# VH-VL binders against Protein phosphatase PHLPP-like protein (phlp-2), part 30

Target 1, 227 residues: Protein phosphatase PHLPP-like protein (phlp-2), of Caenorhabditis elegans (q09564r761to987)
Amino acid sequence: QIGVSGSRGMKNKQCIRQVRVENTFGFIDGGSNSYMSSSICRFMTSYLKENVSMDIRSILLRCHCELGEEGERLGASVMIIRVHEKRLEIASTGTMSAAIARNQKLKMIINGRYEIDDDEYSRIREAHGFVDEENRINGVIGSSRQIGHFSTFPVVLPTHSYRNIQLNEQIEGLIVGNNMIWNMLSIDDLNSTFHNNRSPIVVAKKIQDQLQSYDYGGNSNILVLRR
Below, E stands for the ipSAE of ESMFold2; O stands for the ipSAE of OpenDDE; V2 stands for 0.75 times the mean of E and O plus 0.25 times the DockQ between their complexes.

## First folded at step 21 (VH-VL; framework fv_necitumumab)

Design s4 (from r4 with light chain S92T; at its last look DockQ between E and O 0.69; V2 from the best seeds 0.00; counts 0 for: pae E 3.3 > 2)
Fold by OpenDDE, look of step 21:
Structure s4 (fold): chain C 227 residues (1-227), chain A 123 residues (1-123), chain B 107 residues (1-107)
Amino acid sequence: as target 1 above (227 residues)
Amino acid sequence: QVQLQESGPGLVKPSQTLSLTCTVSGGSISSGDYYWSWIRQPPGKGLEWIGYIYYSGDTEYNPSLKSRVTMSVDTSKNQFSLKVNSVTAADTAVYYCARDLYDYGYYDAFDIWGQGTLVTVSS
Amino acid sequence: EIVMTQSPATLSLSPGERATLSCRASQDVYSYLAWYQQKPGQAPRLLIYDASDRATGIPARFSGSGSGTDFTLTISSLEPEDFAVYYCQQRTDWPYTFGGGTKAEIK
């Protein structure tokens, strides 16, 4: 069962988009750029349709390679999820996060919340980039791990995380969302919302409503998969 | 402390079925936190993962052996078993049962092993 | 399947020396790598998981490092009991596969 919810917020721009092709789901977060999210969404959709069995990690990198000139100054966070009968694959770059529900408890399995540790900071500096007081790369970019931003190479890289999750009867579902969801809502809150509602649609909607209750005026996108 | 012990015949004839049982002690096999695996090691060679079984009976086998391998679990006896059909000399190996630590769909490592049992395929 | 290659095949050292063992994956396995120690006539023992996390009860002289395709197991100062065969294992893609092993032998 699938539930999806999203909001353009006060900006009235769709900077976060979802793709679904058969058993593969895609998330594209262009940050503040709706063109980037749209472009990648279109590409990913067509590419998945033509290459439905391709490794999702390869698809993610293909998105990076196909950005063209727009990728020089723009970028995006991309997460791809493929659901199999007995396993779940996730490839993710950027600021998207995912949590698995198991035995009435949520656990983060992909943490896209941007934290620059000492190693990453050193890497960025070595690449002649900088991190400003708002934790922006070169004062503009929201994450040092994104597709695109070719002009900053190698400051921003399409470094991705990968999960191959074995599904069993203890796995109840999955929550995916952009970074603001996880920044504003605690894992316990999300856990409660997930387990107090049977419909993933309702879960997704309630999460969205909670974001709004905190006066979040930006883009949000939520995917809930439930067994 | 949890311990695993392999048991079964040490000699099997070609084309016959190899059967082994792993007995778990000091803990319940019905724990959802673990997958139970079989690994084998031919003499003087490396390790090969055969497959795993969950307490619910869910299994997955190495593609290289899938057609010949069957695993089962008996929660009442706190045991899980391995069968390999149509064995050849290539199946001669020390067979280990092991516990695979499961964490929200991810397996960290084999943290507990049996002592292993040698199975020789010979006429 | 992912192929794991270990080097060297044999490492001859004396007690007290530093040992460096290499493990290479045919493709990116991120940090999902485990190291095992196997002594003659014994089952493998878990040393390192998640590339760098030391298993319970493992001495501090053992350390794992690396990510992606290249990994290293380091024994800072070899003890007599450390002479054994060491295996790496990727845990990214099914089936999980082991390296061919590195035998640490006494010089």
Scores: ipSAE 0.501, ipTM 0.830, lowest interface PAE 1.2, mean pLDDT 93
Fold by ESMFold2, look of step 21:
Structure s4 (fold): chain C 227 residues (1-227), chain A 123 residues (1-123), chain B 107 residues (1-107)
Amino acid sequence: as target 1 above (227 residues)
Amino acid sequence: QVQLQESGPGLVKPSQTLSLTCTVSGGSISSGDYYWSWIRQPPGKGLEWIGYIYYSGDTEYNPSLKSRVTMSVDTSKNQFSLKVNSVTAADTAVYYCARDLYDYGYYDAFDIWGQGTLVTVSS
Amino acid sequence: EIVMTQSPATLSLSPGERATLSCRASQDVYSYLAWYQQKPGQAPRLLIYDASDRATGIPARFSGSGSGTDFTLTISSLEPEDFAVYYCQQRTDWPYTFGGGTKAEIK
């Protein structure tokens, strides 16, 4: 079972898009640009339908390569998830995070939270970029690892993180979401919501309701997989 | 301390089935924190992963061997086993059993190995 | 399947010298790489996991570095017991594959 929940809040939710083709799920966050998320969504949907077995890492790179002129200044966060019989693959670039429920506890496996460590600061400086006090690259960009932003190369790179996770009976499910979920809700709160509710759709809705109780007005994009 | 010990015949004839057992002592095979693997090493050559088994019986095998290999687990005896069907001289190797920690990137490797057992395939 | 290539095949050094062993993957394996030591007639022993983390009981003279496709095992000052064969292993995707090994031997 798969529960998906989204909220536009005070923002146009067209900037955050989801794709599903067979066992492959795509999540796209275009930031403030709905054209970027729509364009990537259409490309990914079409490409997956013709190439359903293609490596998700190759698909992610192709999303970067196919951005056209809008990709010069604009970018997007992309996460692709493929569910196999005995394993789960995740490839991600940008600010989305994933946590696995296992053995009655959630553990973050992909951390897309917006924090730049000393090594990444050094890399950005060597590439002639800068990070402001709000953790924005060149005053504008929310991640040093996203697709697009061709004009900043090599400041923002399309490199990705990847997980290939064995699915055993201890694996109970997965929560994926953009950074607002993880910034506003604790891992313990998310774990409680996951384990206290039977349906993945209900879990996703409950998480969204909790965000609203904290007066969150931004976009959220939540995927819950439950065995 | 957890220890692993391989056992089985040292000599197997071509076309027969190679059968090995790994006995776990000083710990439990029923832990959900570990996978249990077989690895082999032909004399003077490198290492080849054969497959793993989880205590529930869930398996994954190296595609190069998958058609000839089965693994099983007996939690009551604290053992897991390997069978290789239709062996040839190419299956002559030292066979190791090993414990694999299932921890998402913190200690993900074969942390405990058996001492190995040589299996020779000859007519 | 991901091919792991180790170099050099043989490294002839004296005790007290620094050893540098290379491991290269045919595809990105991120940090999901382990190093093992194997002495003649013995099982492999885990040295390094997650590219750079020492296993329990491994002396500080062993260090691992690298990410992506290019990895290094360094032994800062060789001891007599360090002359052995060293294997890297990727753990990103099945089958888990090992490098061909680097034999460290006394010059």
Scores: ipSAE 0.438, ipTM 0.790, lowest interface PAE 3.3, mean pLDDT 86
ESMFold2 (binder alone), look of step 21: mean pLDDT 91; pTM 0.938

Design s5 (from r6 with heavy chain N106Y; at its last look DockQ between E and O 0.77; V2 from the best seeds 0.00; counts 0 for: pae E 4.5 > 2)
Fold by ESMFold2, look of step 21:
Structure s5 (fold): chain C 227 residues (1-227), chain A 123 residues (1-123), chain B 107 residues (1-107)
Amino acid sequence: as target 1 above (227 residues)
Amino acid sequence: QVQLQESGPGLVKPSQTLSLTCTVSGGSISSGDYYWSWIRQPPGKGLEWIGYIYYSGDTEYNPSLKSRVTMSVDTSKNQFSLKVNSVTAADTAVYYCARDLYDYGYDYAFDIWGQGTLVTVSS
Amino acid sequence: EIVMTQSPATLSLSPGERATLSCRASQDVYSYLAWYQQKPGQAPRLLIYDASDRATGIPARFSGSGSGTDFTLTISSLEPEDFAVYYCQQRSDWPYTFGGGTKAEIK
C-alpha cells in the first residue's frame, strides 16, 4: 500500500502542475511559463482518463507531440510516475530528479538534466547550439532534454530517462522535485524530514518551509510518495 | 567469499517435479541488497532466466514458466529452492543459482553464480 | 518480452586481434545491459554491467558501449583465455532476457 501526497509550490505564477489519474501521477514544470504547464496538465489529464493503461513513456512523448504552436519556442519538464503493487515506473524529461528512501538513506535514481556534461556539450555544438556561462542553451533554455523547443531541433531533444524499479519491503518511499530542492537542501536534511514524518503532505510542506529560508520568491514543488 | 552451490537430482522422469536447492555460504541469504535467481541452460544452447526470490519469500517468475514454477526460501538453512512441475525433455538443462545485486533502483547483474547442476529429463 | 539478438553467432579470430561483439534489443533498454563470458563446462562470469561498467576483477581489455537498442562488447587484444561464448542480458524490464550468444573461437 502506497499513500501519495504533494505540494504545488509557492511560485508567483502557476507554472508547476500535478496530475493524478488512478495509479499514474504527472509532475509538470513549465519554468516561468504558466501556459505551458496548464496546457500540458489539461492534455495529460484528459489523455490518461481515456488511456489509463498506456505506457508512460508513450504518454510523455505524446505530451511533446501535442504542444501546438507554443511548443516551437517554449518547453517544459515532465515526470510521469506509475505505481504498481511490486514495481514503480518513472519516465522523465527535463530538470526534475527523484530519490528513493531506504533505512534512513536517500539515493538518487533519476537525475535532472540541468547540468551539461562533456558529451552533451559536444552534441549541442555539433547541432549548432550554444551553451552560455550559466549553462543555458541559446541563452534561455535550462535543459538540453525537455519537451517542446521544436525550433531548436536537434539541439533540445525530448528524450527521457526511465526506471522500472522493483519494490521490496526495505523501500520506504520516494521524493520527487525540481532542481531547487536538490540544489538548496542537503540529503541529510531531506532524510530527516522524510523519516521524522509519516504524512507525505507534512514532509512536502516541511521541505518547502526549509527551501523558503534560502529563497526570496521563486519556490519549488515537491511530490512525496510514502509506503 | 560468498559461494553458491546447487544440489538436487541429476535424472528426473517426464511428468514429475524437478526440485533443486541452492545453498549460500560465506554470506547471508537474508540481506536486503540481493535477489536470488535461478537460470537454466539447455545443453549447447543459451540462457533462460527462470525467476527470483527475495529473502521475505516474494517471487517473480518468467511468464513463460510461471504456471509450472515455484520458488521458496529457508533463511534458517541459508538456502533457496526451485520446483518445476510436469517436466518434459525440454526441461533438460544445466540449472544455475545466482545472486542478483540490487540497490536503490540500480540493478548491477548476476555477480555470483553457482557451478551449475545438469538435470536430465528422460525415460 | 524484450528480444536480444547477438551477432555474429561465431567470431573466428587469432590471439592478439580485436574482437567486436554486437547485441541488439527489440526495444529501448537504455543502459540496463550486462555482458557475461562462459567457458566450456563453467558457469557464466559477469564482465560488464550498466552497458559500460566493468565488474570487479575484469581486465581493462574488455569494454562495453552503447545505449538504447544497440550495444557492443569490445576485447581490445584477445588473449588465449578469452575464447569463449559471450552473452548479453537486458535488465530494463521483466522478464530479464539473454541474447543467443556469440562464440569467440580460434581461427
Scores: ipSAE 0.323, ipTM 0.749, lowest interface PAE 4.5, mean pLDDT 85
Fold by OpenDDE, look of step 21:
Structure s5 (fold): chain C 227 residues (1-227), chain A 123 residues (1-123), chain B 107 residues (1-107)
Amino acid sequence: as target 1 above (227 residues)
Amino acid sequence: QVQLQESGPGLVKPSQTLSLTCTVSGGSISSGDYYWSWIRQPPGKGLEWIGYIYYSGDTEYNPSLKSRVTMSVDTSKNQFSLKVNSVTAADTAVYYCARDLYDYGYDYAFDIWGQGTLVTVSS
Amino acid sequence: EIVMTQSPATLSLSPGERATLSCRASQDVYSYLAWYQQKPGQAPRLLIYDASDRATGIPARFSGSGSGTDFTLTISSLEPEDFAVYYCQQRSDWPYTFGGGTKAEIK
């Protein structure tokens, strides 16, 4: 079962988009740019339809390579999820996060919350980039791990995480969302919401509502998969 | 402490079925935190993963052996078993049962092993 | 299947020396790699999992590093009991596959 919820917030721009082609789900977060998310969404949709069996990691990289001139100064976070009978694959770059529900407990498996550690900071500096007081790359970019931003190479790279999750009867489901969801809501809150509601649609909606209750006026996008 | 022990015949004739049982002690096989695996090692050679079984009966086998391998679990006896059909000399190996550490969808490694049992395929 | 290649096949060293063992994957396995030690007549013993995490009870002289396709097991100072065969194993995709092993022997 699947539940999806999204909000354009007060900006009335759709900077976060979802793709679904058969058993493959895509998340595209263009940050503050709706054009980027739209462009990548269209590409990913078409590409998935034509290449349904392609490795999702390769698809993610293809998204990066196909950005063209728009990718020079723009970028996005991309997460691709493929659901199999006995396993779940996730490829993710940027600020999207995912948590698995097992035995009434959520655990983060992909953490896209941007944090610059010493190693990454050194890498960025070596590449002649900088991190400002707001943790923005070169003062404007939200993450050093994104597709696009070709002009900053090699400061921003399409470095991605990959998970191959073995599914069993103890796995109850999956929650995926953009960075702000995880910043504003605790894992315990999300855990409670997930397990107190049977419908993934309801779970997704309640998470969305909770964000709104905290006066979040930005874009949000939530995917809930439930067994 | 959890211990694993392999048991079964050490000699099997060609074309027959190899049958082994792993007995788990010091812990329950019904724990959802582990998969239970079989690994074999031909004499003087490397290791080959055969497959695993979950306490629920869910299995996954190495594609190279899938057509000949069957695993089962008996939670009441705290045991899981391996059967390999139509054996040949190539199936001569030390067979290990092992516990596969599982955490929220990811199995990290085989953290506990049996001592292994040699099975020789010979006429 | 993912092919794991270990090098060297044999490593001859003296006690107290540093040992460096290499493991290469035919494709990106990220950090999903384990190292095992096997002594003659014994079952393998888990040393390292997730490329760099030391298993419980494993001495600090053992360390794992690497990601993607290239991995290294390092023994900072060899003890007599460390002379054994070492195997790497990828756990990124089924079937799980092992390297051919590196034999650490006394020089």
Scores: ipSAE 0.344, ipTM 0.770, lowest interface PAE 1.4, mean pLDDT 92
ESMFold2 (binder alone), look of step 21: mean pLDDT 92; pTM 0.945

## First folded at step 22 (VH-VL; framework fv_necitumumab)

Design u1 (from q4 with light chain S92T; at its last look DockQ between E and O 0.76; V2 from the best seeds 0.00; counts 0 for: pae E 3.1 > 2)
Fold by OpenDDE, look of step 22:
Structure u1 (fold): chain C 227 residues (1-227), chain A 123 residues (1-123), chain B 107 residues (1-107)
Amino acid sequence: as target 1 above (227 residues)
Amino acid sequence: QVQLQESGPGLVKPSQTLSLTCTVSGGSISSGDYYWSWIRQPPGKGLEWIGYIYYSGDTEYNPSLKSRVTMSVDTSKNQFSLKVNSVTAADTAVYYCARDLYDYGNYDAFDIWGQGTLVTVSS
Amino acid sequence: EIVMTQSPATLSLSPGERATLSCRASQDVYSYLAWYQQKPGQAPRLLIYDASDRATGIPARFSGSGSGTDFTLTISSLEPEDFAVYYCQQRTDWPYTFGGGTKAEIK
């Protein structure tokens, strides 16, 4: 069962988009650029349709390679999820997070709120980049791990996280969303919303509603999967 | 302390079925926090993962052995078992049972092993 | 399947020396790598999981590092009891696969 919810925010720009092709889900967060998200979304949709058996990790990297001139100064966070009978695969770069629900408890498995550790900081500096006080790369980029931003190479790289989650009867579902959702809502709140509602559609909507109760004017996108 | 112990015949004839049982003590096999695996090691060679079973009966097998392997679990006896059909000399190995920690779909490693049992396939 | 390659096959060292063991994956396995120690006639023992985390009860002289395709197990100062065979294992994709092992032997 699938539930989806989202908001374009005050500017009415769709900077976060999602793709669904069969058992594969894609999330694209272009930050503040709706063109980038649209372009990647279109590409990913077409590519997934033509390459249904391709490894999602490879698909993610293909998105990076196919950005062309647009990727020179623009970039995006991408998360791809593939649902199998007994397992769930996630490949993610950038500023999106995912949490698994198991035995009435939600646990984050992909954290897009990327904290730059000492090693990554050193790498960025060595590449002649910098991290500002808001943890932005070169003062404008949301993550050092994104597709695109070719002009910053090697400051920003399409380094991705990968999870291969084995599904069993204790797994209740999954929540995916952009980082603002996780910044504004506690894991306990999300956990409560998830477990107090059976319909993933309702869960997604309630999360969105709760998010709107806060002073947030940006984009949001939520995917909820339930058994 | 959780302990695992393999048991079964040490000698099997070619084309017959190898049957082993792993007995878990000091903890319940019905815990949802663990998967239970079989690993084998031919004499003087490396390690090969055979498969795992969950307390619910869910299984995953190595593709190389899938057609010949069956695992089962008996929660009442706190045991899980391995069967390998149509054995050949290539199936001669020390067979280990092991515990694999399950954390929200992730596996850390095989943290507890049995002592292993040698199974020789010979006519 | 992912192929794990360990090197060297044999490492001859004296007690007190530093041991460096290499494990290479045929494809990216991220940090989902474990190291095991096996002594003759014994079952493998878990040393390291998630590439760098020491298992419970493992001495501090054992350390793991690496990510992606290249991994290293380091024993800072070999003890007599450390002479054994060491295996790496990827835990990214099914089937889980082990390296061929590195035998640490006394010089």
Scores: ipSAE 0.414, ipTM 0.797, lowest interface PAE 1.5, mean pLDDT 92
Fold by ESMFold2, look of step 22:
Order: structure tokens, then C-alpha cells, then sequence
Structure u1 (fold): chain C 227 residues (1-227), chain A 123 residues (1-123), chain B 107 residues (1-107)
């Protein structure tokens, strides 16, 4: 009942990873460090194989806790999706977003487009961090809520978003992608691509092609789930 | 305006099956925007969610009751129903039907309730 | 299952006073919490969803706040019709569970 497909960008493919163990899907963006994404991918795969029914929120926290020395300065965005017969769970930290397709309409349900509001700015300041003009934490980090970055604690925290969504007959599927996809393409464009194509592989490829037509040179990490 | 009305017997003997029907008026039960739930409240006590049904017949039940509960929907009559098997005095309660707005799960709430019907389980 | 604990069990207050009702979850329910009011002999009525959003037709004197495990319903100035039982409900995971209720009584 579930089809999956993913498309990675053309540049530095080693920095993004996708995982599947039974009904659980992992989506990992290590930024510019390929070791980070590869390490998380290997851990998540191994851990899930031994703990198939473990709570995805616990798995996400374990990915944070099991980072090695690279986790001191580096971080990653992680989204874990578990598909049950009648419901869909999503746990996410970092800069990835997810939109669900229902009844010919695509709606954002996890928003990883990080914007620092006044309360979060105050929290970062109290923790002795700073935010630059481009909303980067300590001049380099793209989210205050992401795994890793142990040396910044408690500036960057591994707290997560969580959704538990009932699946009904109107739910058609899901698009997951890093924030550049959502910044460069409108929800209407993504909706059209999803609904004009039945194959999740074709949907993912067309999104990638659309990004390339806008001269986008960075990594794009796209996961499409379709009923 | 949408209204919900419970109907069924007020008295049921132990070990029998309790059957209730909720009639939806002023709206369609076939809407994909809503789930339809049963909730019960023993006299003087709190609320317990029993389960929901989608217009297609898809259901989910409270695990504490799942072995004894069945829900159904009749879209042509614009109604949904609850059966509770093998009732005891512990099943004595006011039974409510309710509309559950489907906003992708976690933002849902019971925005419209029926008036409730008391069901007493007694010899 | 997620246990919802409400306190106090009973509030004895006069009209015009401010009421503060607490609801605690046994685990993180994020913002996925609703509040209902139930008057004697009536069905519950939705007051608040998603922790802080007022349902249609609910007066501004009702407000919800909190996230995670600790939530509050505030009634800024009690009206005579506000003396009722109030229930919180988590909507993070099945089964959807209600708190035990807080009864607001006239003093």
C-alpha cells in the first residue's frame, strides 16, 4: 500500500542519507559533512534492526547521544517516519519539512523552515550564544534545534517535533525535503508535481529537475511516500 | 448547523448487547473532514473515549474496550452506531456521540456533541 | 496510555473571581490538548483546542496556555454560567484520554 522514492541533489551526495527498516523510514541531512550523515545512517539502521518497535522519538534521541567526537562541533537534521496500518508517526529535529497530500491538496505538517522568534532569541542569548544577520547560531549553525553540536549545549538542543496522524482514504502520500526545496519551490508547484504524477520516483525526480532549472547547486534530499 | 442525537434503549440487562445509534442532521456523515466518536460518562464520574469511525467504516477503539466494542456507519441514513457486548453494571453511563474535526490528527477536537443518553445495566 | 491529572479537584469561587485550572500529562503531549466545559445535565462543550486556541463562539475570558506536560485553563472573570466541571484531553496518542475534571462551584 506504500510506495517510496527519494532523490538526492547532484552536489556532495554523501552528506544526505535515507534509511528503511521495515515500516520505519529515516531521512538524514548532515549538512556539509558526509561522515555525520553516514554515521547516523549506520547507527539508525543497526539499532532499528535490533529494536524494530522502539519509539521513533527514542531512536532520534539515541542518534544524538551516540554521535562520536564529530558531534562536538557538527550536527544533523533527522526525520524518522513510521507507517502503521491506520496512522503515521513523524519525529523530526532540524531543518527538514514534511507536507501531506490529501484530497488533491498538499499541506505542510512539519515546518523545518527555522526562524528565530523573540523567545528563542532570548533563550539563545541567556545560554551565551549569538545569532548573526543570516539567522545562524554562533555564525555557522542553521538551527537551534538539531542533533549534535554538543559543545554548544545548551544553545543548540536536540528537541524534536512529533506528529501522530490518522491515515484515512483521502491521504495520498507525503513529501519530505530539506528547507531549500521549500524555499525554492512553492507548495502549489509541489502539489501540482505530486498530483500530476503517480510514481513517487517520478515525483522525486521532477522536483529535483525543477530545482536544477532554478540553478540550485546545493544538495536536495527528497523523499516521496505514496499510497 | 450540524446536530447529533443519540438513540437506543435506556435499560439493558447484564450480559446483553448495548446498541446505540447517533443520527447526524444539518450535515453529511460522508464528509472526509470528520471522524465520528462515542464517549461515555458513568454517573458522577469522568469521560472515557470509546472509539471513532470514519465514514468508510474505518475504526479505532480504546484498547480497554476493544474486545467488546463494535462501531458501524450507515451513510445512506446519515448515522453511526455503537455496540458493546456482554455488558455489566460497570457499563452504566451516559453515552455521547461526538464529531471529531480531522485536522491531520493531533489538532483534532470534539467540536459537536450529542445531548447524551443514559444507559443503565441492571437486572 | 497517557495519564492526565487535573488539579484542584474542586474550586470554590465567587462570580467575578479569576479561576486557574491545572492539567498535567504523564508524558510530553506537545500542544495537543483540548479543554471542555460540562454543566450539570449537559454534554461537554469544546472550549480550547491545540492548547490555546478558542473554539468558535467561546468568550475571550477563557484562555488556555502551556505545552509539553503542564497546561492551564484560565477564566479571567467568572460568570454565573461558568460554574461547571472542566476536563482536559490529550490528543497526542491513542487512546485519547481525559483528565479527572475540575469542578468550579459557587462559594
Amino acid sequence: as target 1 above (227 residues)
Amino acid sequence: QVQLQESGPGLVKPSQTLSLTCTVSGGSISSGDYYWSWIRQPPGKGLEWIGYIYYSGDTEYNPSLKSRVTMSVDTSKNQFSLKVNSVTAADTAVYYCARDLYDYGNYDAFDIWGQGTLVTVSS
Amino acid sequence: EIVMTQSPATLSLSPGERATLSCRASQDVYSYLAWYQQKPGQAPRLLIYDASDRATGIPARFSGSGSGTDFTLTISSLEPEDFAVYYCQQRTDWPYTFGGGTKAEIK
Scores: ipSAE 0.483, ipTM 0.809, lowest interface PAE 3.1, mean pLDDT 87
ESMFold2 (binder alone), look of step 22: mean pLDDT 92; pTM 0.942

